VHH binders against Protein DOG1-like 4 (DOGL4). Designs and how they scored, part 84

Target 1, 232 residues: Protein DOG1-like 4 (DOGL4), of Arabidopsis thaliana (Mouse-ear cress) (q84jc2)
Amino acid sequence: MSKMRNLVEEKFLEFYESWVIQLELYLHQLLIAHNNNTMSETELRHLISKLTTHHKAYYTAKWAAIREDVLAFFGSVWLNPLENACSWLTGWKPSMVFRMVDRLRKSRVVLVEAQVKKLEELRVKTKFDEQKIEREMERYQVAMADRKMVELARLGCHVGGESVMVVEAAVRGLSMGLEKMVKAADCVRLKTLKGILDILTPPQCVEFLAAAATFQVQLRRWGNRRHYVTHS
Below, E stands for the ipSAE of ESMFold2; O stands for the ipSAE of OpenDDE; V2 stands for 0.75 times the mean of E and O plus 0.25 times the DockQ between their complexes.

## First folded at step 9 (VHH)

Design m8 (from n113 with I103S; framework vhh_7aqx_2)
Fold by ESMFold2-Fast, scan of step 9:
Structure m8 (fold): chain B 232 residues (1-232), chain A 123 residues (1-123)
Amino acid sequence: as target 1 above (232 residues)
Amino acid sequence: QVQLQESGGGLVQAGGSLRLSCTTSGSTFSIYAFSWFRQAPGEEREFVGAITRSGGSTDYADSVKGRFTISRDNAKNTFYLQMNSLKTEDTAVYYCAAPYKWSLGSTSQYDYWGQGTQVTVSS
């Protein structure tokens, strides 16, 4: 439904713009906490909890939206072209966060051996899960191509309401399959994020979240500037 | 490069109101948000609240939520802290602050702080 799709896009655009503005506020607080040691451990945990809740809110809204129209998340209107170009299955690639974890190893607050071991185990598991999702997507794409070709070929032989019904069923099947794949990818993202935060101390969590939020916010700002600032 | 200057502090009775201003100068393009902190004599600096550079979102410490409001005036390069229902425990020097730069894995990060403005709540 075209009307439903437009409504989903409009609603999520409004949500996402507000969500990013709130992320900028949390990034500000993370940076102040990291730079000046201005918070107790209890306050740091509270800030980490705010960020965790904020990310959960994003996935709650996203999963509600993809249930209505998963295709809105492929070439999203609320993302600039640079953000869309960097997407892996409608979001960030899970293994990329370990580049930020590597920066923590060079921090003045050094990771202990037990943390390094657990992070390496998580890195290996994350890459394995990521590859599994990629193989599932490949199998899905092949299956969808075959199903689409068969359905489209049938349409050449029909006229009237039967053709419309068959096309609607095929499109619905495609959307349901993509919804499952996107949710699977998002589960890997959430599992990876939670795993990292469970291993790190509160000050290390603040540094990690600051790195992740900085990358996300700067990527958006850089992409937006490409349309408004002349490069000479 | 960036300078922050607070104003509007003073003496006020418990239950009263006061509005603080923070005027910004220099390039703020790389600043995400501005925050208010306070420091009572002999205590560490405490977070009060924050506002995005655009003014589109705010966040507050639990101790001031519902009593304090932060707003922005883009035409004057100024943001405000409106303090209502003031309590004696709100007595402190109030500072505005902004982190200027931070890089992944870098220890070369810093913040801009204003000089502070004294707020004294009597009774």
Scores: ipSAE 0.166, ipTM 0.605, lowest interface PAE 5.1, mean pLDDT 81

Design z10 (from v72 with T100R; framework vhh_8fcz_2)
Fold by ESMFold2-Fast, scan of step 9:
Structure z10 (fold): chain B 232 residues (1-232), chain A 122 residues (1-122)
Amino acid sequence: as target 1 above (232 residues)
Amino acid sequence: QVQLVESGGGLVQPGGSLRLSCAASGFTFSSYYMNWVRQPPGKGLEWVSGISRSGSYTTYADSVEGRFTIIRDNDKKMVYLQMTSLKTEDTAVYYCAKYRDSSSTYPGFDSEGQGTQVTVSS
């Protein structure tokens, strides 16, 4: 393996571990805020802003890393097998987050009709954007099996000077296609997250972010515990 | 055999500075995210600062951001907390803590040391 590929994986593993630990610290603050009826709207907005900044930092780091090695994000070494099994195009599936929104109906704060309508419009738009990306994924997978790709794979088994360059160009093309799809999926994730937060009140945002962070943190812990018990 | 030994605390006036040290042994220090946590008199533990395996990423509690700096030396197996512009609210016992993946309590820290007392008083 190339040294650069190892460095991308190592750097992102360190980043991701740090990012998740900080998410756990923010989750603690969200849970305190949720249980404290004395926090001002200004204080709640500040906490929500910290969480949105934290999520933006993740995508800034991810996009820098995928520009160097997008394949590292398919079956990522910084994710346990359970987290990898639950991934849709290297992250959470955007439409699934609306399940967290549904839980707000059971909270002490109630969604007004105008919010319900805007959330439904966002849900429909999110699903539509997901379907576009899923069609691109299907076309990509089908293209991997076409005759030209099979010929290039055979060429790679019996390599010569000019053949190496042709194979490398094809692999780079495939990687660029994956990078485009991953960035498209991430844009849908960010638009969905921003859309939800723009529709919700600050207390509802805190409850939503707490539910999302709890799920992410617990999924990681469940996968780590299950893996450890199975192999130890 | 995880051992964390804190030092460097003391009495200082508001606006003063102190540097805390943590000597680690009994584990692969360079493979763990390290933290400083503190316990003010009569209160629970609160997280102060954290540093990634190589030192590339650091984070701070809002109350200390811009005043404290966390650094590590993996060859010496040391973590440091440089504290400046100290306030009376910073008075606490400071503990060095290793992150614990399967902690049964939140946050997931192991504070194995005796701590070092920081008193900020005029």
Scores: ipSAE 0.533, ipTM 0.802, lowest interface PAE 1.8, mean pLDDT 84

Design z11 (from v72 with D101E; framework vhh_8fcz_2; at its last look DockQ between E and O 0.59; V2 from the best seeds 0.00; counts 0 for: pae E 2.1 > 2)
Fold by ESMFold2, look of step 10:
Structure z11 (fold): chain B 232 residues (1-232), chain A 122 residues (1-122)
Amino acid sequence: as target 1 above (232 residues)
Amino acid sequence: QVQLVESGGGLVQPGGSLRLSCAASGFTFSSYYMNWVRQPPGKGLEWVSGISRSGSYTTYADSVEGRFTIIRDNDKKMVYLQMTSLKTEDTAVYYCAKYTESSSTYPGFDSEGQGTQVTVSS
């Protein structure tokens, strides 16, 4: 188990570093599109499609990895402490993406009434899906506690190797449920992203994707610099 | 102390092949994501391809995908770019680069070597 966990963590660390580097390359293209206004609508749609595909690739790789070890994704070694502090079920809380939309509306993006209505409908749907997942996770933790109490009573209660083995067996028995919960959360993240991109116009999508990628890249760079202050 | 030495360029006909090499020294080579970038005549740098630390993940610009292959050998501290089906638009000076977070030209990429000229013409 420990050997498998190390391999999963090492593979995903290398993947994630490569994934963020590619996101930085796309960010550069988004910033050019945002600042120059020389890209055709076809070129903008192609760039938006690349970003959508890039995000799907992240989840495809993640879902393969969580089948091997879902627990590796809680307190992930590939994320710095600042990124980990922002995690909810191994990622951003899906509804937090609407804070970026709200920020853009306050600064420079003008949305028509139909777009605002559709975004509010999507926000409500996203919050509903989040709450459903939170209720299921709470029920999971209660079930785990109940099984631990029964197992400890039956095996005799002395703290030591037997209690660790019982806890590990209970967690393994529930790991498939955790995998399902993480995938459900990720599906809400993807559906919400695609929903936003469907509502926004291509120039507005570029603005949104640039802001989101900027925040993600800066959060990683800022967190790394504050925790890795060793001299070059 | 960091050195990147590109070689293997030359004159080639459209449809031809070349293999570029990059010899790295002065840093822990296996700890870095490596890239090829190019500068076509009269234009700025454009990213071509990247490869992860172990070589397990490779990425390519749309214009070269399916025609170019990036390879690394961590024991020899080498990066290669195998180019096939070359087009006149591939004419450029090619540079290898290591990823850094502080790049000002491209996010995380600094070009440090002399480069190697690739010319594709009839």
Scores: ipSAE 0.519, ipTM 0.812, lowest interface PAE 2.1, mean pLDDT 80
Fold by ESMFold2-Fast, scan of step 9:
Structure z11 (fold): chain B 232 residues (1-232), chain A 122 residues (1-122)
Amino acid sequence: as target 1 above (232 residues)
Amino acid sequence: QVQLVESGGGLVQPGGSLRLSCAASGFTFSSYYMNWVRQPPGKGLEWVSGISRSGSYTTYADSVEGRFTIIRDNDKKMVYLQMTSLKTEDTAVYYCAKYTESSSTYPGFDSEGQGTQVTVSS
């Protein structure tokens, strides 16, 4: 018998599909704003706010879903294999976005020295937070192998209601540990994104957000068509 | 073959209401995000509204939010657009479009129907 997606996976699949399509709508607006000088600073700030709210909505939905089934986010059914292969702790690697920021330093309108200094300070802090998460995940994996896995292996020899309850409690404990780590990684992502947007001017924010959204959308499209099909 | 047939357009005065319908065939309707898009006279295509595969999530352009409601009936393979408080700026040919990916458009969609004309004027 084939395995079916659970309710959390089905619900988040529909949510994510809708979220990406709305991201495409915002990307269209960002590209119009970037290519035209018709928008005021107030209009640009409003567009940036819409994108910020959209990203926050993603994490609100994600954290509700991982509370029900964190494992759904490791090898997610709503992501294609390329998107899954490129993930770090169920999402983008925080330090990756500074590669996009580095392109802004070489754009037509360059960053001022004060911005460059603040971005470098943020880059260092982001790498520190990222390494802290990696060390915590390593500790989790070691603890899982030493305590929880030994307990699960021992319980595998038991039969009856008591053993079922204890095994389910242990599995919930493992899931709670992963949920905590995923949320910690997501907090680093949100702090990094907010930090960059706080440093950049509204036109620079539009350029950055357009670049980030373009990459996210195109990575999805590349993976959905499969890499080997696009070779010529 | 994918086929989308729009209907329900007409002439209406400002402040009036219309209900547009889209009959879909030739694909698994319940598996696709559906959109309404419009083309005002002498202008390009403008995205209006979208609805997720089960109807749980809907999105609207700022210009129509609070005035338009998108609904779907998967058993009948229908998408509807309920329009209220119509403005002269809403005058356009309205198209029903199935979501599709395209490297040249955001969002990606295809409209294969003739559309339905909505005219808001006295």
Scores: ipSAE 0.712, ipTM 0.880, lowest interface PAE 1.0, mean pLDDT 86
Fold by OpenDDE, look of step 10:
Structure z11 (fold): chain B 232 residues (1-232), chain A 122 residues (1-122)
Amino acid sequence: as target 1 above (232 residues)
Amino acid sequence: QVQLVESGGGLVQPGGSLRLSCAASGFTFSSYYMNWVRQPPGKGLEWVSGISRSGSYTTYADSVEGRFTIIRDNDKKMVYLQMTSLKTEDTAVYYCAKYTESSSTYPGFDSEGQGTQVTVSS
């Protein structure tokens, strides 16, 4: 039961597949860097920079795509059901990464008190920002049932020209809101990631990024196996 | 049966060029992200280059960036690797490989071919 894909979906699917494979390549490098304490700080920073650039490239592509069809990202055909189930506003939930940071604390990584304090402040801020976005998202979702849509519902569900026009207008309004909210969410993601990387030392950043990448890749692999999804 | 047959390797001097070819059969070629990987003497397998289904996206290892070019022809079911400015450290057996998620390592590659030897030496 495969659904038809539009051009935006097809293009982004190919992009994302390529992007994930490149992420795995970076993951390999991160794991090597993590396991070998021979890399210089300069080398580590270079690797971190490559990863951050890679992530920025994703959002650049995403934002271009959502401008064309934001709804495609609420039924992401390039993701398996597990990945979709774990998605918050078309991506990873920013506050989730702090669990990965906590893992660092429980490992051999020693965070100084100043780092712990800053991370906590960032966590609180991130949660606050998420909640604001969620509330606004709910408003857009509720607004879908505007006066005309409610009237249409009252009159019954008919497939006609006028009905289609009313629905299309409502969908346009929703889509504009969704695009705004998705971008807002992505900004929180990027700010959160940057915030964490600014607090951590280069070796700690490498470990964190390795953990995050591993989580993402494993989620995808597991989901693909269980749902017989073939991307490549 | 999946088959990947590499060719085009040989002996070349530093600064020289080679073009590798990979003929694919036994699977839906256009549905797979394709790669070149290599195994230097006494070393493990390392990724060299990759290309998306349509060829719209290409990636390269840092060590070969700017020197190697990966191309694919979906009609002919071929993948190519144009190598220029070859270095001694490029000496390896080169394999064409499908991306796979079945591997326990990152990244995962499925190579069924025997590879082609590339030797860069003065």
Scores: ipSAE 0.789, ipTM 0.916, lowest interface PAE 0.6, mean pLDDT 92
ESMFold2 (binder alone), look of step 10: mean pLDDT 79; pTM 0.800

Design z12 (from v72 with D101W; framework vhh_8fcz_2)
Fold by ESMFold2-Fast, scan of step 9:
Structure z12 (fold): chain B 232 residues (1-232), chain A 122 residues (1-122)
Amino acid sequence: as target 1 above (232 residues)
Amino acid sequence: QVQLVESGGGLVQPGGSLRLSCAASGFTFSSYYMNWVRQPPGKGLEWVSGISRSGSYTTYADSVEGRFTIIRDNDKKMVYLQMTSLKTEDTAVYYCAKYTWSSSTYPGFDSEGQGTQVTVSS
């Protein structure tokens, strides 16, 4: 029961493993592009487009999966405990991505004043959007403890087949609410990513995407190494 | 103990074909993403192809896309690489590797095999 994966978990585990391995392969291409300076602007834009498409593919697959079982994304079996501990509403916290932007301020490719201003405006808006979602999550949690939900819990203890159907309907309602909230958080993630890429030049985009992918890959390695089992 | 035994390499002319095999033991084969990587003479390791746990997703390096096909048989614990339209640049020792996130080295390929030599020459 408690350790068995459902069909959604098995399918998404296979998808996610393939997706994150492909991300690491793209990271290698980003690092080559960053170090060699042999790529034209057209070639850099093509590589950036491949990464953008890759991230969009993740959300396409995720939204299909959460339609079936959103709860699978809270404490995901395809993530290690460190990845799960660092998760904010089933993914990366949008404002954290600006730490990757801070790397660009220390790079040899100088951000112009207009870019710095636009990035700061985007940072403020992203933080505002995060706080709005956090307030919605709080309201959702409070609603779970309201009088109607308490009555449904009591009914489940006293009435046979009818109470099972009522509890199942309540769980479906819970899942639909969570799905809406997770999609809202993912929209903030995509909007923040697009906003940053629209402000940056192609070489700066490559450096930013490399930093973001490096962090994601390293977090997975750090968590998996902590749980490394010696052969004996 | 994880063991990967590669075979099927040899000498072929440009335009020829080879089928490489990898026999796996010592781990739950059906739970791992599997890869083929190669090392050309005097160069570093180069990723070639990968296949997901059930075989539902396959990925190829741009240099081999359309020419190579990766296949797996979970019942036999085998990974295969079907190579067609071989080029002199494909000359390398080919290694079978399971992907692991416990490795401290990039990329996360864990190869225990000796590899199989592919030589494409006239």
Scores: ipSAE 0.533, ipTM 0.802, lowest interface PAE 1.7, mean pLDDT 84

Design z13 (from v72 with D101F; framework vhh_8fcz_2)
Fold by ESMFold2-Fast, scan of step 9:
Structure z13 (fold): chain B 232 residues (1-232), chain A 122 residues (1-122)
Amino acid sequence: as target 1 above (232 residues)
Amino acid sequence: QVQLVESGGGLVQPGGSLRLSCAASGFTFSSYYMNWVRQPPGKGLEWVSGISRSGSYTTYADSVEGRFTIIRDNDKKMVYLQMTSLKTEDTAVYYCAKYTFSSSTYPGFDSEGQGTQVTVSS
C-alpha cells in the first residue's frame, strides 16, 4: 500500500530529487578534484563553497516544509526504505560523519596534531549535543502518554464542535514540539559540518565531502535496487 | 518501452542560437527529472543541464550557465534546450536523458535516444 502524498510531500519530493541529483553531479566534480591535484586553492575553495551552499539550501527547504507538515519527515516518501531505516530524527546522525573523518587519518593527505585535537574536541561536543536531543525526544514520547493527551485522544472519538477544536489545538501543539526538536537536530548537523570544514584544509575538505556524498548517493542506490517508489 | 527522440541540431556559427527538442514516450514523463548530456568529438559524455518534474528547479553545468535554458512541457511530453551565444567547444552530439538512480550507473543517466548533432563553426 503506497502512502497518498499531500502537497507538502509532493513539493519536497520534487525538491529532494533535484537536490540529490545535483549532489551526485557535485560528487563527480569532487572526485575529479581529489584524483588530479591540478586545482588551485581558490578553485578548491569555490567547489567547497558550492557544496556548503547546497547543504544550506536543503535545510532552508526542509525548515519551510516542516512548518507546514513535520510528520512528512518521519514517513518520508522521497526516501527509500533503506534511507529511512538509517535516519536519526529525520536526517543523518551528526556523529556518524566522524567515521568519514577517521578515514582521513589513513589517507595520503595527513592530518596534523592540532587538527586531530580540534576534531576530537568537536566529536565530543557533537556527541554531547546528540545526547541532549535524544533526552528531549524521550521526554516528548513520555509526554504522549500524559493524562491530558490520553484524554484528548478519547475525546477525538466523540466528535462535536468544541471538542474538535480542542483536539485540533492539541495536535498542533504536538507538531510544534516535533518541529522544534527536528530543527534543533538540524542545527547540530549544520554546526558539525561547519566545524569539520573549518578545521580541514581545502584538499582535506574535498576528500571529506567526497566521502560523505559517496555514502549518501550509494545508500540511495543500494536501497533503490531493492525498493521502488510506487506512483499512484 | 522508454523512447527519447532528440532533434533540432545543425551547423551554426559562433555566437549563434539553436533550440533542441526531445520527445519522450513509454514512461510517466511528469514523474521524472530530465537532463541534457552531450558527447564532444573524441570525448566522453558530459552533463549539460537538468530540470525537475514540474520545471520548478533547473541546474546547469558551469560551462553553459547563462547561455543555455532548459524547459519542459509535460502535456506534450517534451524537453527543450534553448542554446544562445554558442561556442566552438559546444560542438557535440546532444542527448536527452531520464535520470534514474541505479547500483551500477554513475552518473545516473538513462538514455535510449540517437542524439542530435550540434556543430559550431564557420
Scores: ipSAE 0.477, ipTM 0.778, lowest interface PAE 2.2, mean pLDDT 84

Design z14 (from v72 with S102E; framework vhh_8fcz_2)
Fold by ESMFold2-Fast, scan of step 9:
Structure z14 (fold): chain B 232 residues (1-232), chain A 122 residues (1-122)
Amino acid sequence: as target 1 above (232 residues)
Amino acid sequence: QVQLVESGGGLVQPGGSLRLSCAASGFTFSSYYMNWVRQPPGKGLEWVSGISRSGSYTTYADSVEGRFTIIRDNDKKMVYLQMTSLKTEDTAVYYCAKYTDESSTYPGFDSEGQGTQVTVSS
């Protein structure tokens, strides 16, 4: 039945649009803070805290929604095709944020050696956690292919409402496994974000968060454009 | 063909109240996040408040939180800003603005209205 799925999609679409617009408001504040070196450490920490709370609010809403319909997050209607194409297990790929961190190494306020070592250790751990999840997803997809063939064979043998019940049972089984994997991926995302912010100074955190938010907002804006650029 | 017509501004004393209205036309109103922004004399645009497409989520600038309430009526294609405990610092031309992702600003606004003047003075 599509009724429950449609409701989850409608509610999360409105939530996500509002969440992204609030992210744009925070991005504006981050850019002002980055261009103004007169802000105190306390003021910078307060702004960083607002961003971390905002990201936590996203995962709180997402996890509530996936309990109702995790499939809504695969090919999400609240994301444009470019955002969906850049998705890894319903969100950003954790190791990708280290590309944003690498930009800090070109900043006037360079990372000290101790920070570089901790970031490299975090990068290795993040990649290891990603690979573990990718292996689990591969096993799930292989098992689902086998199950689907069995269920399709059963469907041909059933009469009346039995066929509908078999399909619904298969979908419920798929959803439970996907929910576990999505939550595992989101935990890696949150641990990676927290880890980076714990290593960086407040001015470096502001620069990192500004870069990350700029990329997220601009990717959405670029994907909403109707024209595409092709390269030979 | 997007049109936003603001009204309800006027002269009010400090501590007073005003209700601003915005009539929208030329677009699918119920599909857009709507904002109130203001421009004080001699200053740039300042974002004031925003409301999601169905009204389920609202957000306010720190300077107005607890004093202003944003409301929408999708059947009438209207956005309202209920203003209480007005201060001299709230003096500005108020514009309602449809959210857009085509602007160079964060957040992006698309407003073609003339605005409504709010003057808070004794």
Scores: ipSAE 0.690, ipTM 0.875, lowest interface PAE 1.0, mean pLDDT 86

Design z15 (from v72 with S102D; framework vhh_8fcz_2)
Fold by ESMFold2-Fast, scan of step 9:
Structure z15 (fold): chain B 232 residues (1-232), chain A 122 residues (1-122)
Amino acid sequence: as target 1 above (232 residues)
Amino acid sequence: QVQLVESGGGLVQPGGSLRLSCAASGFTFSSYYMNWVRQPPGKGLEWVSGISRSGSYTTYADSVEGRFTIIRDNDKKMVYLQMTSLKTEDTAVYYCAKYTDDSSTYPGFDSEGQGTQVTVSS
């Protein structure tokens, strides 16, 4: 009965496991739709909408959890070491999804020149949004190492001192800063996903979402098997 | 040794109700996402419903949503499927299945059960 996780970690672990299994169910539907070309445009748009809603549900749950314990998302217990190694600010790096988009250039339904132009414009904008967040993260890390924070850390080493409340307030402030930064990164992720889906046709959206979901699910499965072998 | 034993199937009329049970043994039941899957006559396996480790999250196939309810009792190591408003299309052998990521399918199932037959006919 040893508890190795806090309440936020325990609840989000169960949520995330369920969310990934639901993603596997949607992946199955995406692969059927892609391979058979049997669905109408209306049916494809409905499936795409289900995936979009599923990703939004993830961020709704994540943002609620981050308000309680943002640090749980840095080195998450619900992710294996391979998934954690591939994370950028607690999630996928937005510009990396354009590598999945590049596969559409080799598909049976190729991108038209107007789409290629819009995707390149979106790629450039996404990279600029990422760089802005990376600069904010650097400033945050520098601020954490400033003299004032170091002095507060020293005061917090005294048992039963008046400094305990001051240190706790400072740590809470740092956590709120991280929460804001993670939410900013998640907004770039959602904006990038919406942008890509708005540019692509429904069959291309299905192919893109299938590729992205396959990679996410397989990365988890590869990491789980490797973790078992290396840590058994 | 993983063992799943399904029960509660039978013959019912359209619009009727049945409650299926699955008794699990040989693994840490409370650590696994559990599923109900079915195989209609002459067709492949179809995923029906799933439930998270503690029962906090449930998912249903579009064909059964609003009609079926999945529940679990971790102390008794049981999974249940409450079926209402049954249709002839629900006729199938129903299997209880443990989730696994060591599978070539999405989602992955590790089904060791023998199944329980549900027949919906007038």
Scores: ipSAE 0.731, ipTM 0.889, lowest interface PAE 0.9, mean pLDDT 87

Design z16 (from v72 with S102Y; framework vhh_8fcz_2)
Fold by ESMFold2-Fast, scan of step 9:
Structure z16 (fold): chain B 232 residues (1-232), chain A 122 residues (1-122)
Amino acid sequence: as target 1 above (232 residues)
Amino acid sequence: QVQLVESGGGLVQPGGSLRLSCAASGFTFSSYYMNWVRQPPGKGLEWVSGISRSGSYTTYADSVEGRFTIIRDNDKKMVYLQMTSLKTEDTAVYYCAKYTDYSSTYPGFDSEGQGTQVTVSS
């Protein structure tokens, strides 16, 4: 287990660094597209598709990794301390993305009333799904303090024998429960992202994706420059 | 001090092949994502290809996908760009670049070498 955990962390660190660098390249393309009013709808849809595929690739890799070691995603070695501090259940908080949507109202590509209504409906549903997951996480944390778990922890002080097997089974069960919650949170993230992109026009999608990528890239940059952030 | 030295450029006919080399020094080479970027005559910098720390992940600009291959040798501190099916549009000065940080000018690549000139012409 411990051996596999180390390999998972090393593999995902290399994957994540490559993934973020590709995101920076896509951000550059999004900013050029946003400033170019002559780009065709087909060209914009192709760029949006690239970003959508890129985000799906992240969750494909993440879900493979959490199957092997979900705990690696709580205090991840591939994230700097600022990124880790800003995480909600191993990633971005779904409702927060609507702050980026709100910025579209002040841009040159204005939302129509029908879009505003659909975005508000999606916002309400997203917050509901988010709160449901938060309650499940609270229940999980409370269950860790259960008398049965405390007794299993005491049995784990014995080296070898049946007690080691019982403790190992309990730990596996806890990891599986945590994996289920992380996947549930990721499903809300993907559904929220898809929902927003389905409501927006291609130019609005480009602006939204540029705002989201900018935030993600800048958060990483600020955390990596912690010395300057601390002194400013 | 970070130093990147590009070589292998030259004059080649359309449809030809060329292999570029980049020798790195002054940093822990195996800990950095490496890139190739190019600057065509009279134009800005264009990202061409990138390779992860161990070489497990590679990515390419749409314009070169399927024609170029990026590889690295961490023991020799080298990164290479194998170019095939070269086109006149590939004419540019090619630079090896260590990933640094995102910037407002272009995505986070440091390109301080003199580069190597590739000219695709009959």
Scores: ipSAE 0.584, ipTM 0.818, lowest interface PAE 1.4, mean pLDDT 84

